# VHH binders against Mechanosensory abnormality protein 6 (mec-6), part 12

Target 1, 343 residues: Mechanosensory abnormality protein 6 (mec-6), of Caenorhabditis elegans (o01811)
Amino acid sequence: DLNKRVYNHTPGPCRVLTDNYKGTAGMTYVESQKRVYITLGYGRAHDLKTKTGIAFYKTNRTDGRSQQEMYDLIEMTINWNGYEYKKEFIPTGIDSYSSSNGRVLLYVINAHPNHQCIHFFQIVESSKLNHRKAICDPSFSSLQDIAVVGPDRLFVTNMAAFGRGWAQILEFSLQTGQGAVYYYDGSKLSTAASSLIAPTGIGYDAKRRILYVGSMIRESIFAYKVAKDTTLELLYEMMLLTSPIGVFVESKTGDIWIAAHPVIHESAWHYTHPENQNIHSPSQILRIRIQEEGNSWVTTEPYANDGATISASSSVVFTDEQMLIGSSFGRLLHCDLTHSYIT

## First folded at step 4 (VHH)

Design s03 (framework vhh_8emy_2)
Fold by ESMFold2-Fast, scan of step 4:
Structure s03 (fold): chain B 343 residues (1-343), chain A 120 residues (1-120)
Amino acid sequence: as target 1 above (343 residues)
Amino acid sequence: QVQLQESGGGLVQPGSSLRLSCAASGFTFSSYWMHWVRQAPGKGPEWVSSISSDSSYTNYATSVKGRFSISRDNPSKTLYLQMNSLRPEDSAVYYCARETFSEYYGMDVRGQGTQVTVSS
C-alpha cells in the first residue's frame, strides 16, 4: 500500500558508528573472534571517488577499551596476491566460515555494475586479508547475499535476470520468476533453486540444516531443508508484510533476524537517486522465533525508523544483546537491546 | 627450505606441566598463523591451539581450554605451548604446523613431532 508508514522506535540506546563510508551493505559475525566484519563503500557504484573496503567491529565489552575506542571500526588491509580486479572492488554481501583449527574464511560479493564476482579471503594476522580466488560466473547478474555451509561451500542469491534499470523494475512489477539460488561446492556452480521472485537475503541454520531465503517482492521468507546432498526441500513460506533485504540467523537459538524495507516503492526511488541527500527511505528490523511445536512462529519488531537515522536497512547482526544495522546508503547503527520483544 | 622442529616433550605424571617449543626456519615466521596439533596412537590428528601472526588472537580446543596456553616469539622464530594440569588423555605426539586451508588439521607444513606421555 502507497500509504504505508512506520513509527520510530528502538530496542534500547542506539548510536551511529560511522559516517565516513558511503555504504555498509553487508555484515558477518565471527563468534570465535568476537568480531563483526562489515563491507564498506557500496556508494562507489555511483561515485568512483568513494573508498571501499572491509572493516571489523569488536563486540566484546570487557577487553579494556576506552568508551571512545569501544565503538571504533578497524579497517582490514587486503593483500590481493596479484589479482587484477582490486580497483573494481565494491563489496556488499559477506559471510564467513570458522574452521575447527581456528582459521576464518570470508566470502564477499563484488557488486561491480559490469562484472559481479564472489571473492574468497582468508583472515591472517589481526587486520589482514589474503585474497585466495574469485568466482565470476556469467549468470551473476544481480548477486545479493551469501550463506556459507562449509569451507568454500556456499549458497548465493541472484535477485533478477536484469541487473539494473527499468527492465529490472518491470520484471519485479510483473512478478516474473527470474531469480535463483546458486550453490558452489568448492569447484562447480549449480542452481539450487530457480524461478524465484526477487530473492534477497539468505541465511543458514547449520544446527537445524535450514536455509532461509527472503523474497523482496513477495514480502516473505522461504524456509528450505538442506539435504545431505545439498538439494533444497521447501518446508514453508513465512509472510512478513514487509520486504526482506538481509537475513541473519542466530546459531544458538535459531532466531531469524531480518533487515527490511517496509515501504519498497520509497526504497526503489532512493536506489534510482542515490546521490540525493534529501531522500530518506524507511528501515525496519524483525526478529522471528520458530516455535518448537512445529511450523508456527512469532515475529517482533525491535527497530523501526522513517529513514532519518538510517535509510533502507540492508543488513543486521545480533550478538550479546547488541544489534548492528547496515545500509547500502551508509551509516552503521549500533543498538543495545534492553527489552526482549520476542515472546 | 621450510622447516619446523618441535621439542620439550617427555614422560610426566598426571597434574604436571610441560612447555613445548617449535623452532621455525625457511619462511617469514612473523607472517603466518601457527597451530599445535596432536595425534594419539590409533587416533586421527586433533587440533589443539592456534595463534595469529601478531599474537592478538588465540584459540583452543574445548578439551584443553583453561589448561594450555599458546604463545610465540617472532624475533626468535619460536612457537610455544604451555601445558598445565596434564591428564592421561593429553598423551600424544605434538606437532607444530604452519597455517593451511584444511578444515581438519591446520597443517600446511609440520615438523617431526615431540612425544608427550602422561602416566604414573
Scores: ipSAE 0.006, ipTM 0.236, lowest interface PAE 12.3, mean pLDDT 80

Design s04 (framework vhh_8emy_2)
Fold by ESMFold2-Fast, scan of step 4:
Structure s04 (fold): chain B 343 residues (1-343), chain A 120 residues (1-120)
Amino acid sequence: as target 1 above (343 residues)
Amino acid sequence: QVQLQESGGGLVQPGSSLRLSCAASGFTFSSYWMHWVRQAPGKGPEWVSSISSDSSYTNYATSVKGRFSISRDNPSKTLYLQMNSLRPEDSAVYYCARETFDLYYGMDVRGQGTQVTVSS
């Protein structure tokens, strides 16, 4: 609905951790390290003066840090190992794999306009990333998000056949279903699902073997059962009445966290005028709990904002009663959750 | 169904080399990360080395770095560990292990192991 209104509220005290980078489009939580890794600088897609990188936020509150240090981001240094396109890094979607031996692998979408790729990194020496390889398939026209299911095995969403401009707008308005979910098995890329309408955020519940895929235009989440052979079986579609952009699955509970654009035409206009600081598009975070019956769910809204604090929320992570919210247009917001809204 | 079979162990003198092999069957070998782990008598398993499905990434325990090299041949479904400059502390049963596809499968598939003994 074009007349949707957002009522500003927070689940507890919130603070802005950074607005130095123009874009905080993707986040992944590494429980073994008590860290959230954040991709920075999506604004470089339209302004080559924008700084890009990857940083992490420490979620552990018991390590003796001062109050000021507690909210600091630590930037990663990247060793590209001679990779030729390292100068054109515009990181967006990110996900991770953690092994029992302490190894952490990061998978990052590079949203460069001419060549979209997924870069494979290993974390070394606490704050360094070693580049291992990239996959740059010709079918990568509008990569959005990654769901890792094992080491070098991942699902990735491709939103549309046309990556930008009026052709993509026409594609969405006609609802032709040119979006897809691709699966990479460590050696080969295949199509796991096709004929999707604007697939965006993707998240995997490894404990329950369910893959959640957001559809921006349908205003819904598709839930797929992932078989042992990685084929997808559609279980159901959850209607949200809002446009999902980012999906985060809390592993222990199975709760689904959604970063959403509640007024899609306003965020679409903002995306065509990213340099205009007077444009604010609304942000919304939903938390969905599937009931133990399996066929019903409860949706709550821990956060909503008219866009003045954070515009067009595109990513969310929840852990240790803390919520982080990112946006393609900048700012990283941190909120403490003082009470549960799903009980 | 899924099977891993190690070979190539033996009794050698310090400073010698050995090449271990692991033959895989019953699964799509080229889709899995593979590991070498070892277990000395009376001790728990120690991770030795890892290799990604396409060999783009390898990693080593600090105790073997610079002496051991891991490799794989996906067409033949075989994992290798080249061990150079062997030391008495390398004596152990060596197992190849398949990394789990799903984070919630808690057990790696391991073979029967191959004994490496480095005599003083």
Scores: ipSAE 0.000, ipTM 0.434, lowest interface PAE 10.6, mean pLDDT 81

Design s05 (framework vhh_8emy_2)
Fold by ESMFold2-Fast, scan of step 4:
Structure s05 (fold): chain B 343 residues (1-343), chain A 121 residues (1-121)
Amino acid sequence: as target 1 above (343 residues)
Amino acid sequence: QVQLQESGGGLVQPGSSLRLSCAASGFTFSSYWMHWVRQAPGKGPEWVSSISSDSSYTNYATSVKGRFSISRDNPSKTLYLQMNSLRPEDSAVYYCARETYSSGYYGMDVRGQGTQVTVSS
């Protein structure tokens, strides 16, 4: 909406972890390790030689580190095991699976325009990723985000192509309706949902077996029941009045956290000038709690910013009363929650 | 910096064919997905077709599926749109666009003047 406004506020004290990231677009939380894994350096339109990779951030503040060390990101070393496209790695969407035996698997979208693939990694020796395989299907035209439902089993969103500027994106995305959700069962890829309008972030609630899919253009979240055969049944659509980009589901509560672009025309303009540090586009984080007694929900806004602190928020993780926010334009924001958003 | 030049449009009768070309310069053409979009008078732009950098994937709007074919020649840095069985509703200015990625979104960089296609008796 061209008439939207953003009012700055925070849920508690916030800190920018570093100013030298050239993209922090995707995040996944591994509770067993007390770590958030973050994809770095995407933004191909920048035409700047940037280092890409995956790093982790520790959320545990009691592990004996100094105050300065508590806010450090640690880069992962990647062992590609001879994979031929490792030099063209542009990581974006990421999700994880933790097994009961302590193995942690990472699934990462490589959003390179020529080679859209999902890469399968295993975490070894604390700071090393071993590449296991990749899926590079011809249908992968505009992969956005991943929701892992089991070991090597995942849903992935594919947005389809759209135009320059948000007015153009609205016009032809609405006319095509060519977005999809694909499902990979460990060996075969299938279409779980089709004819979607600009699907973006995706998150899975394993306890309730509900899949949440954002629609940037509809400004909504679709909630699907996941059947035993992985067939999706639409339960309801939650209208947000903002464009969802990233979705994170809090495992214990089922709360849905959304990284959103509240003024999408400003994000689109910033997108055409990503290297200009004087351009700011707004950021917004929503928290949704579904009520048990009916098909109703409560939406709160723990964070909003005009873009000066962090532009165009693209991902969010919440754990241990801490919130991390990432952006394709860079910066990683860490906030401590001091306000109770009880609904 | 990035330059795209469309050509090949014209006035044709319903049922005719046209082949549009887009000459690219100022970037590594073989590294980018490319798109065709069109805009009719008084209407917003409509995405028409996409092609991957190595031609392994193509996609089409439902309105043109089965009638249009997108292709590219990376050595000559040229994108093509073969339009068959043209209808009056295909009348528009056609633009080629380079795919870009930023802020978690795929977008299109439309730099050219476009080429006018008019389908009329």
Scores: ipSAE 0.000, ipTM 0.141, lowest interface PAE 18.8, mean pLDDT 78

Design s06 (framework vhh_8emy_2)
Fold by ESMFold2-Fast, scan of step 4:
Structure s06 (fold): chain B 343 residues (1-343), chain A 121 residues (1-121)
Amino acid sequence: as target 1 above (343 residues)
Amino acid sequence: QVQLQESGGGLVQPGSSLRLSCAASGFTFSSYWMHWVRQAPGKGPEWVSSISSDSSYTNYATSVKGRFSISRDNPSKTLYLQMNSLRPEDSAVYYCARETFSSGYYGMDVRGQGTQVTVSS
């Protein structure tokens, strides 16, 4: 809220990897490649002058790169295969699937105001994406994030019935619960959960079969058990007292990493004026470890910033004692963890 | 009940072509990735090829790339493998498999009896 305060701290040495991109809103980790794929340019709203695309960061820093090259982002070349509307590509939410036979697929939300779709890509060669298809459904009014559960099978959050403007602001103010989680099974879209209040980040724990869904306005995470037929059973709601935006589940531990907006009114103002470089909104990263099958959990705060270093943190990835933080409004932050917060 | 029935194998000479078919029933075929897997006598199973639910993505083992083509017809619930320039080392029982999801992991469910391909000479 308006009265919340953020005290700046970091979990270890941090560096800004890029200031050139207007938005680093989504990230996905592909362990087999030691790469984090990052969506670029979401924060633009006026015209398509800001560069958009997908890039990756290599997490293995000892692969023979120079000191300067260790922190470089490498842009992907996209082959659209004749797909229309590629010029209107505003990528945000992203997730990946790595098969046992070595294929890697990327699923990317196109948050363009007139054409909200999920694009399906195949990674080919080391730095090329082939576009395979897109799903564009009339119910896609405000897509936020994707949790992949298998090849061409995914959950996706839709935050509100109205995609923009005063109608959406009124919807949020009244807390009418018009948000949903949709499920795509490779051929058709269905509603997996409905009547949600501003669902945002979504992450899937494959080992435990638990789907975590953030609620921005409730300031909580919903934990669902995923049945064999992909129906969702609500297990519990974890209250955070902060607005979750991005969710990342660490594969080894099941730890839940959250990119959050601790002062939601400042973040909301920033979202309505994304081109204004004088607006800063706070960033916060939480790490949650569930102790007893959801009976209790421990929450730590590895990172917090008043917005000067990175505004409105929207995504987080943790791997190999490294943390990456993205934002819808720019900058990509890299931190080395000098202290294990819960290990 | 998931059922997969392979057919189209036989005895052929090196350099010949064969087209294998797999008829699926008991599940929504158009919603699943499908695979071809082969097993030669005395060897473990070898993955050959994969196809996405809508045919937008295909993948091949290095040993068959450029010679084999995977395809599917969702209305007829049939998976195909076109095998060209066959070699003696392609001799195996060929199985079609539905991609499975269990305990949070994807794998391959080989349900059929397979179809024998023998390349002699």
Scores: ipSAE 0.000, ipTM 0.288, lowest interface PAE 15.1, mean pLDDT 80

Design s07 (framework vhh_8emy_2)
Fold by ESMFold2-Fast, scan of step 4:
Structure s07 (fold): chain B 343 residues (1-343), chain A 121 residues (1-121)
Amino acid sequence: as target 1 above (343 residues)
Amino acid sequence: QVQLQESGGGLVQPGSSLRLSCAASGFTFSSYWMHWVRQAPGKGPEWVSSISSDSSYTNYATSVKGRFSISRDNPSKTLYLQMNSLRPEDSAVYYCARETFSEGYYGMDVRGQGTQVTVSS
């Protein structure tokens, strides 16, 4: 894929929401609140000591806010409830659970280089999170993304045995299949799938009980049926011809939205030089509609960019004809969709 | 040890108001989210309203939103539900419940004895 080209296009008018936050690696949509929760600072936190945290963005355009206020991110205050953590909070993958009683729970990967955890939060006030617990398993070497299937029940992808850098690049070059999907049932962590090659984004279709897992190196999405006991049955593999990084499942349609790196060697180089603001790696968003019980699918490309507007897209959310695109290296993009890209 | 005691129910006509109370004992009330749940004869339990430990966050079932108001007084360890514009469909036993986290699930681990609300003409 070293010779892939990107043709710049947008699905409608797009705006950059802010340049104050360098990384926007993960996003989750909470429909009951009309909010997208976004992890901040990942791509630069280790090397440039940028501010990290969690913020939300409101998708409601009829709430009476000024036009300026419509496009602002609002930072969440975290109450750690006496939890002792090392000084660095490097949030990346995030997912949410909305209960029938209106409670919203957030699950956030802390991608510290030497020690990775998943932190469990509860939204208490408009801009406040209460920390409830963390799971910090020795097997967490390269956590990527979370798919919540119930309150404190989640699948999580672990991309490689080595967390990053030269050793991880060597691991991928050898394609030894050291990646896994873990399942947490609220008390115990287990391996749901193993011997995977670079699993990245993960998304759950609760209505159809299908779990989608991206593979960066295979350039594909695996679709698993989730059994009542949470065991996974592989249904099919969809070849994308691009490297999936983030996966978002649209609840109403079952459509799969993918944030992808179309030229993986350029994004890999960018990850080794996060301090260099002159590096641009391409971004691509795909929308997939599954047909004929998974025997076929329609893929569209609502967004692509050479990296100048947004580099190395890593997350996407779609709601109410609005698309948000995030990146580990910064910028948060908001696009209004003016065309129906899929029937 | 942990106890919840509801009161304030009764027989009222449609359009009337009632205020339910729940007295808590045996635990640190101010540390827990609290809920009101109701159960009509022959039906399963229905969640009605929730309130955060510090009262900053409240939620309501669609069927009662705009008519019911949940509140709490942490010093007195009491939970309240103000019910306005009552309808026959609101007739049920109302239970106070403490939120808990167990075995990977948020739920309610303690319910009181309940207080009967009957809305009839």
Scores: ipSAE 0.000, ipTM 0.192, lowest interface PAE 13.7, mean pLDDT 79

Design s08 (framework vhh_8emy_2)
Fold by ESMFold2-Fast, scan of step 4:
Structure s08 (fold): chain B 343 residues (1-343), chain A 121 residues (1-121)
Amino acid sequence: as target 1 above (343 residues)
Amino acid sequence: QVQLQESGGGLVQPGSSLRLSCAASGFTFSSYWMHWVRQAPGKGPEWVSSISSDSSYTNYATSVKGRFSISRDNPSKTLYLQMNSLRPEDSAVYYCARELFGEGYYGMDVRGQGTQVTVSS
């Protein structure tokens, strides 16, 4: 129903970690480091004064930091390693791969219309990224999110054939299904799934070999079985009755966490009136547990907000009874979970 | 007051060139992505071209790629569209538009009055 109502609900005490950046659009969790890496400043595409970068947040509270220091974001220093750039860095979607030798690789979407790239970084030292390479394919018109399946091997969602503006709005209005999921095997890019309507968040369950892809306009999640040759077989489509934007798969349980825009009309209206402080876009986080009966599932809502605390939630990470929520409008929210939302 | 004013349209023969201009006022032009959008009679609006705030990125619809060139002059607050090798199917009202940030919802909050381009023999 487009006239959905949202009431404010939190899973426990929450705090805002930052207001300094316009856009906290992507997050990835690195369990071996107890860190969440966050892309900052998506709003740079429209405002050259917007600060951009990548930061991390430590989820381990037992490492001897003071309470104040426990909630700080630490900015990464990027060494571009001689990569010649004429284009600005506008980071959005991000995912990571932790290798058996202790190296952590980050893959980051640089969100430029119709000439978007995915940058490959390696974490060196505590707060430094070394640039390794970039892929900039002409088909990258509206990249949204990345799901890493191995070292330099990843799926990426491309939401629309047109990167922005009236053409993208017209494409969405007509629902022509020009979205795709691409697969990069370390050398070549191929189309893994096509004719999709506004694919957004993407997450991979390595234990079950299932890839979850959100569709903003269909208000659903597609579940694909990933074969050993990385071809995709559609298993089922889960209808959410809300627009999924970000997808996070909890490694331990296989639970699917979704950052969603529950009322598309309010989000669209807010984007046309960004100067009006009285306008807020609702935020919603869903947690889904797939049952052993196949495509049966239990959906809970650990968080919902009318937009005053955080507008238009776009990313979520859950680990160690903690939830982080990001948004394209900025703010990064941290909540401690005090209740079980899956019975 | 935010204003956009297009100019440079007209009646031309197939194969001709035209340069469209868009004068912006009432906002920090250098901070915004700008677009050209066209609408032919009886058809919906078609995005034509985009340019980033600092001119580092330009994009074109497949139908105009290789023939049209978008540019801007931030000091004069002017957006341009150079149209070469014009075809009858390029006939439309051309609008310039200011882009707003949004996650997949890149809107055009401000649009000009338009300038008519007619390509006919």
Scores: ipSAE 0.000, ipTM 0.149, lowest interface PAE 18.7, mean pLDDT 79

Design s09 (framework vhh_8emy_2)
Fold by ESMFold2-Fast, scan of step 4:
Structure s09 (fold): chain B 343 residues (1-343), chain A 121 residues (1-121)
Amino acid sequence: as target 1 above (343 residues)
Amino acid sequence: QVQLQESGGGLVQPGSSLRLSCAASGFTFSSYWMHWVRQAPGKGPEWVSSISSDSSYTNYATSVKGRFSISRDNPSKTLYLQMNSLRPEDSAVYYCARETYPLGYYGMDVRGQGTQVTVSS
């Protein structure tokens, strides 16, 4: 409903890590490094002047950092290896693959409005990214998010046939579904699912082989079983009563974390006026636990805000009793979870 | 069925060159990162080299860097290791291996039967 209300609450103490960039739209967690990589400057996709890049936050609390250094972001340097991209680098959706030999690969959507690519990077020397290649398929009109399933193998969501932003959610034709999930197998791109209604966040549970795909307009998450040949079988649809934007799957529990826009018409208006700092759109984080039987779930809401602290939450990562929340409009929020835990 | 078949090993003198081949079948070779691993008698396996699915990335163990070159031909489904300036310490059984994937057989490193390389004076 258009008249939804948001009641502010937090799961514990929260702080703003940065608001120097206009947009913190994507995040990925690399457990082997105890790092969350964040894409910065997505506001440039909406003609805002901002720096763009990739930075990381260290989740390890015992690495000898002082309290004031504990929350610092470290910017990555990018070696493009002679690659010439004629459009600006506007990073948004991001995911990672870690191998047993310590190699970490990053896959990043470059969200230029009329020409979108996925860039393939390798992390070298702790704080450097070496560019390896890019995929710039003509079908990439409105890329949202990536779920990596192996080295150079990934699913990616494409929200709409035409590469325009949130103003299109006001069009009744979105109900007919022009969205898709594409699959890249390391050499070629194929369509894994089609006729989807505004697919957004995507996350993969490697232990269960389940792919979760958010639908902004349906206000739901689709759960697909991923077969060994990478074909998708729809298992169920989880109704959220809110618009999912970002999806994160917690590796230990299989819990699904959702960054959501609870009042979608307010976030749509904010997207048409991203330069106006007086506009606030609500943020909401959900945590979903699938029960052992796999056909029922429980939903909790660890965070909600009217938009004043963080507007239009678009990404979330949870690890080590810490939660990070990103937004297409800026600010990166960090919260500690203070839940009592009894085994 | 997923299979890897190595060939090209042999007995050579120090300073010689050999080219190893690995023929892949039963999977989409062009979608997988591939590795060369070696094992000398009485020792554990040692990683030698890696190549990405499209050859955009290659890496080498410090012991072979500058002497060995990894390559692949995706149309023929073949992985290669060009070994130059061979040393007695390069003597081992060489295996090609496929990178493990969450979507594949869980925890599986597919490797062949190996090809013996002996470097002796």
Scores: ipSAE 0.013, ipTM 0.531, lowest interface PAE 8.5, mean pLDDT 82

Design s10 (framework vhh_8emy_2)
Fold by ESMFold2-Fast, scan of step 4:
Structure s10 (fold): chain B 343 residues (1-343), chain A 122 residues (1-122)
Amino acid sequence: as target 1 above (343 residues)
Amino acid sequence: QVQLQESGGGLVQPGSSLRLSCAASGFTFSSYWMHWVRQAPGKGPEWVSSISSDSSYTNYATSVKGRFSISRDNPSKTLYLQMNSLRPEDSAVYYCARETYSSGDYYGMDVRGQGTQVTVSS
């Protein structure tokens, strides 16, 4: 809606963790490490001078860190392990798998305009990623986000037939439904869902075996039951009245956290003019609690901003009474949640 | 291949200080986070302290914060734990551990050393 407005509010005290103004688009939480891994540099898709990388942020509040250390990001070093195409790494969507043997695997979308891939990494040192392999399929035109369901097994959203540019803007304007969810089984890529309108964030509830897929244009979340053979059965569509971009499923509760663009035409304009520092697009975080076996839900809004503090929120993680908010246009926010926002 | 050897433990009275050392070999010590972990009789292992590869970050368990100090000397491949104001509750076998396994497949506290016994009693 062209005339939507947001009222600025926070769930508790918030702070900005990085001065990077272009890209904190993806986040994944690794509970065994008490770390959030964050992709830096989505802005490089528009400006090749933008610094890119992957960093982590420690969420453990009881480990006795100094105040300065408590809010620092630590950048990962990448060992590409002989992979030849490594020069234009534009990480966006990210998800992780923690094995019972302590191994942590990271899966990262490389959103290069001409060559989109998903890169498979493992953490081998405290701040080092070893590249294991990449999947680069001709159908990868506009990859957005990843939901890992097992070691080297994942769902991925592809937003549109065309990448960023005029053709994608026309595609969205016509609402042609050329988006998809792909599934990779460790060996083969297949189409899990098709004819979707601008699928964006994706999150998996392993305990309930439900896959949540955001639709930016429909302003909704699709909930799919994941069968044992990984086929998807649509259970329902939750209308949000806002454009979901990032989806995070809280493992303990099954609550669905959504990073949203409440005024999509402003964020769409911002994507076409990422160099203009005077453009601020609104940010919104929603928390959805499913009631009575999925036949109803309650939506709350822990955070909203007019874009001045953080524009176009693109990712969210919630853990240990802490919320992190990322954006494709930079800044990373850390908010401590007060008791009134936890219940 | 990878070896860690702890030393410096002993029997001390409450309020005393000890400095533990861990000599590392068989890997590039300067590339890894290092940890101290302890295990008291009849209890599970408890993480005590961590230090980043370049010493820029140090972390401590709440139970030892303000009393213990972790440090490392990368040229000598040695990890240290300075323990001050020791309490009976600090009595345990102390192990040093490398954060990740050399095979590249594991995260966590892999390759524990033999341990060094610390006993705090009157």
Scores: ipSAE 0.000, ipTM 0.140, lowest interface PAE 17.0, mean pLDDT 78

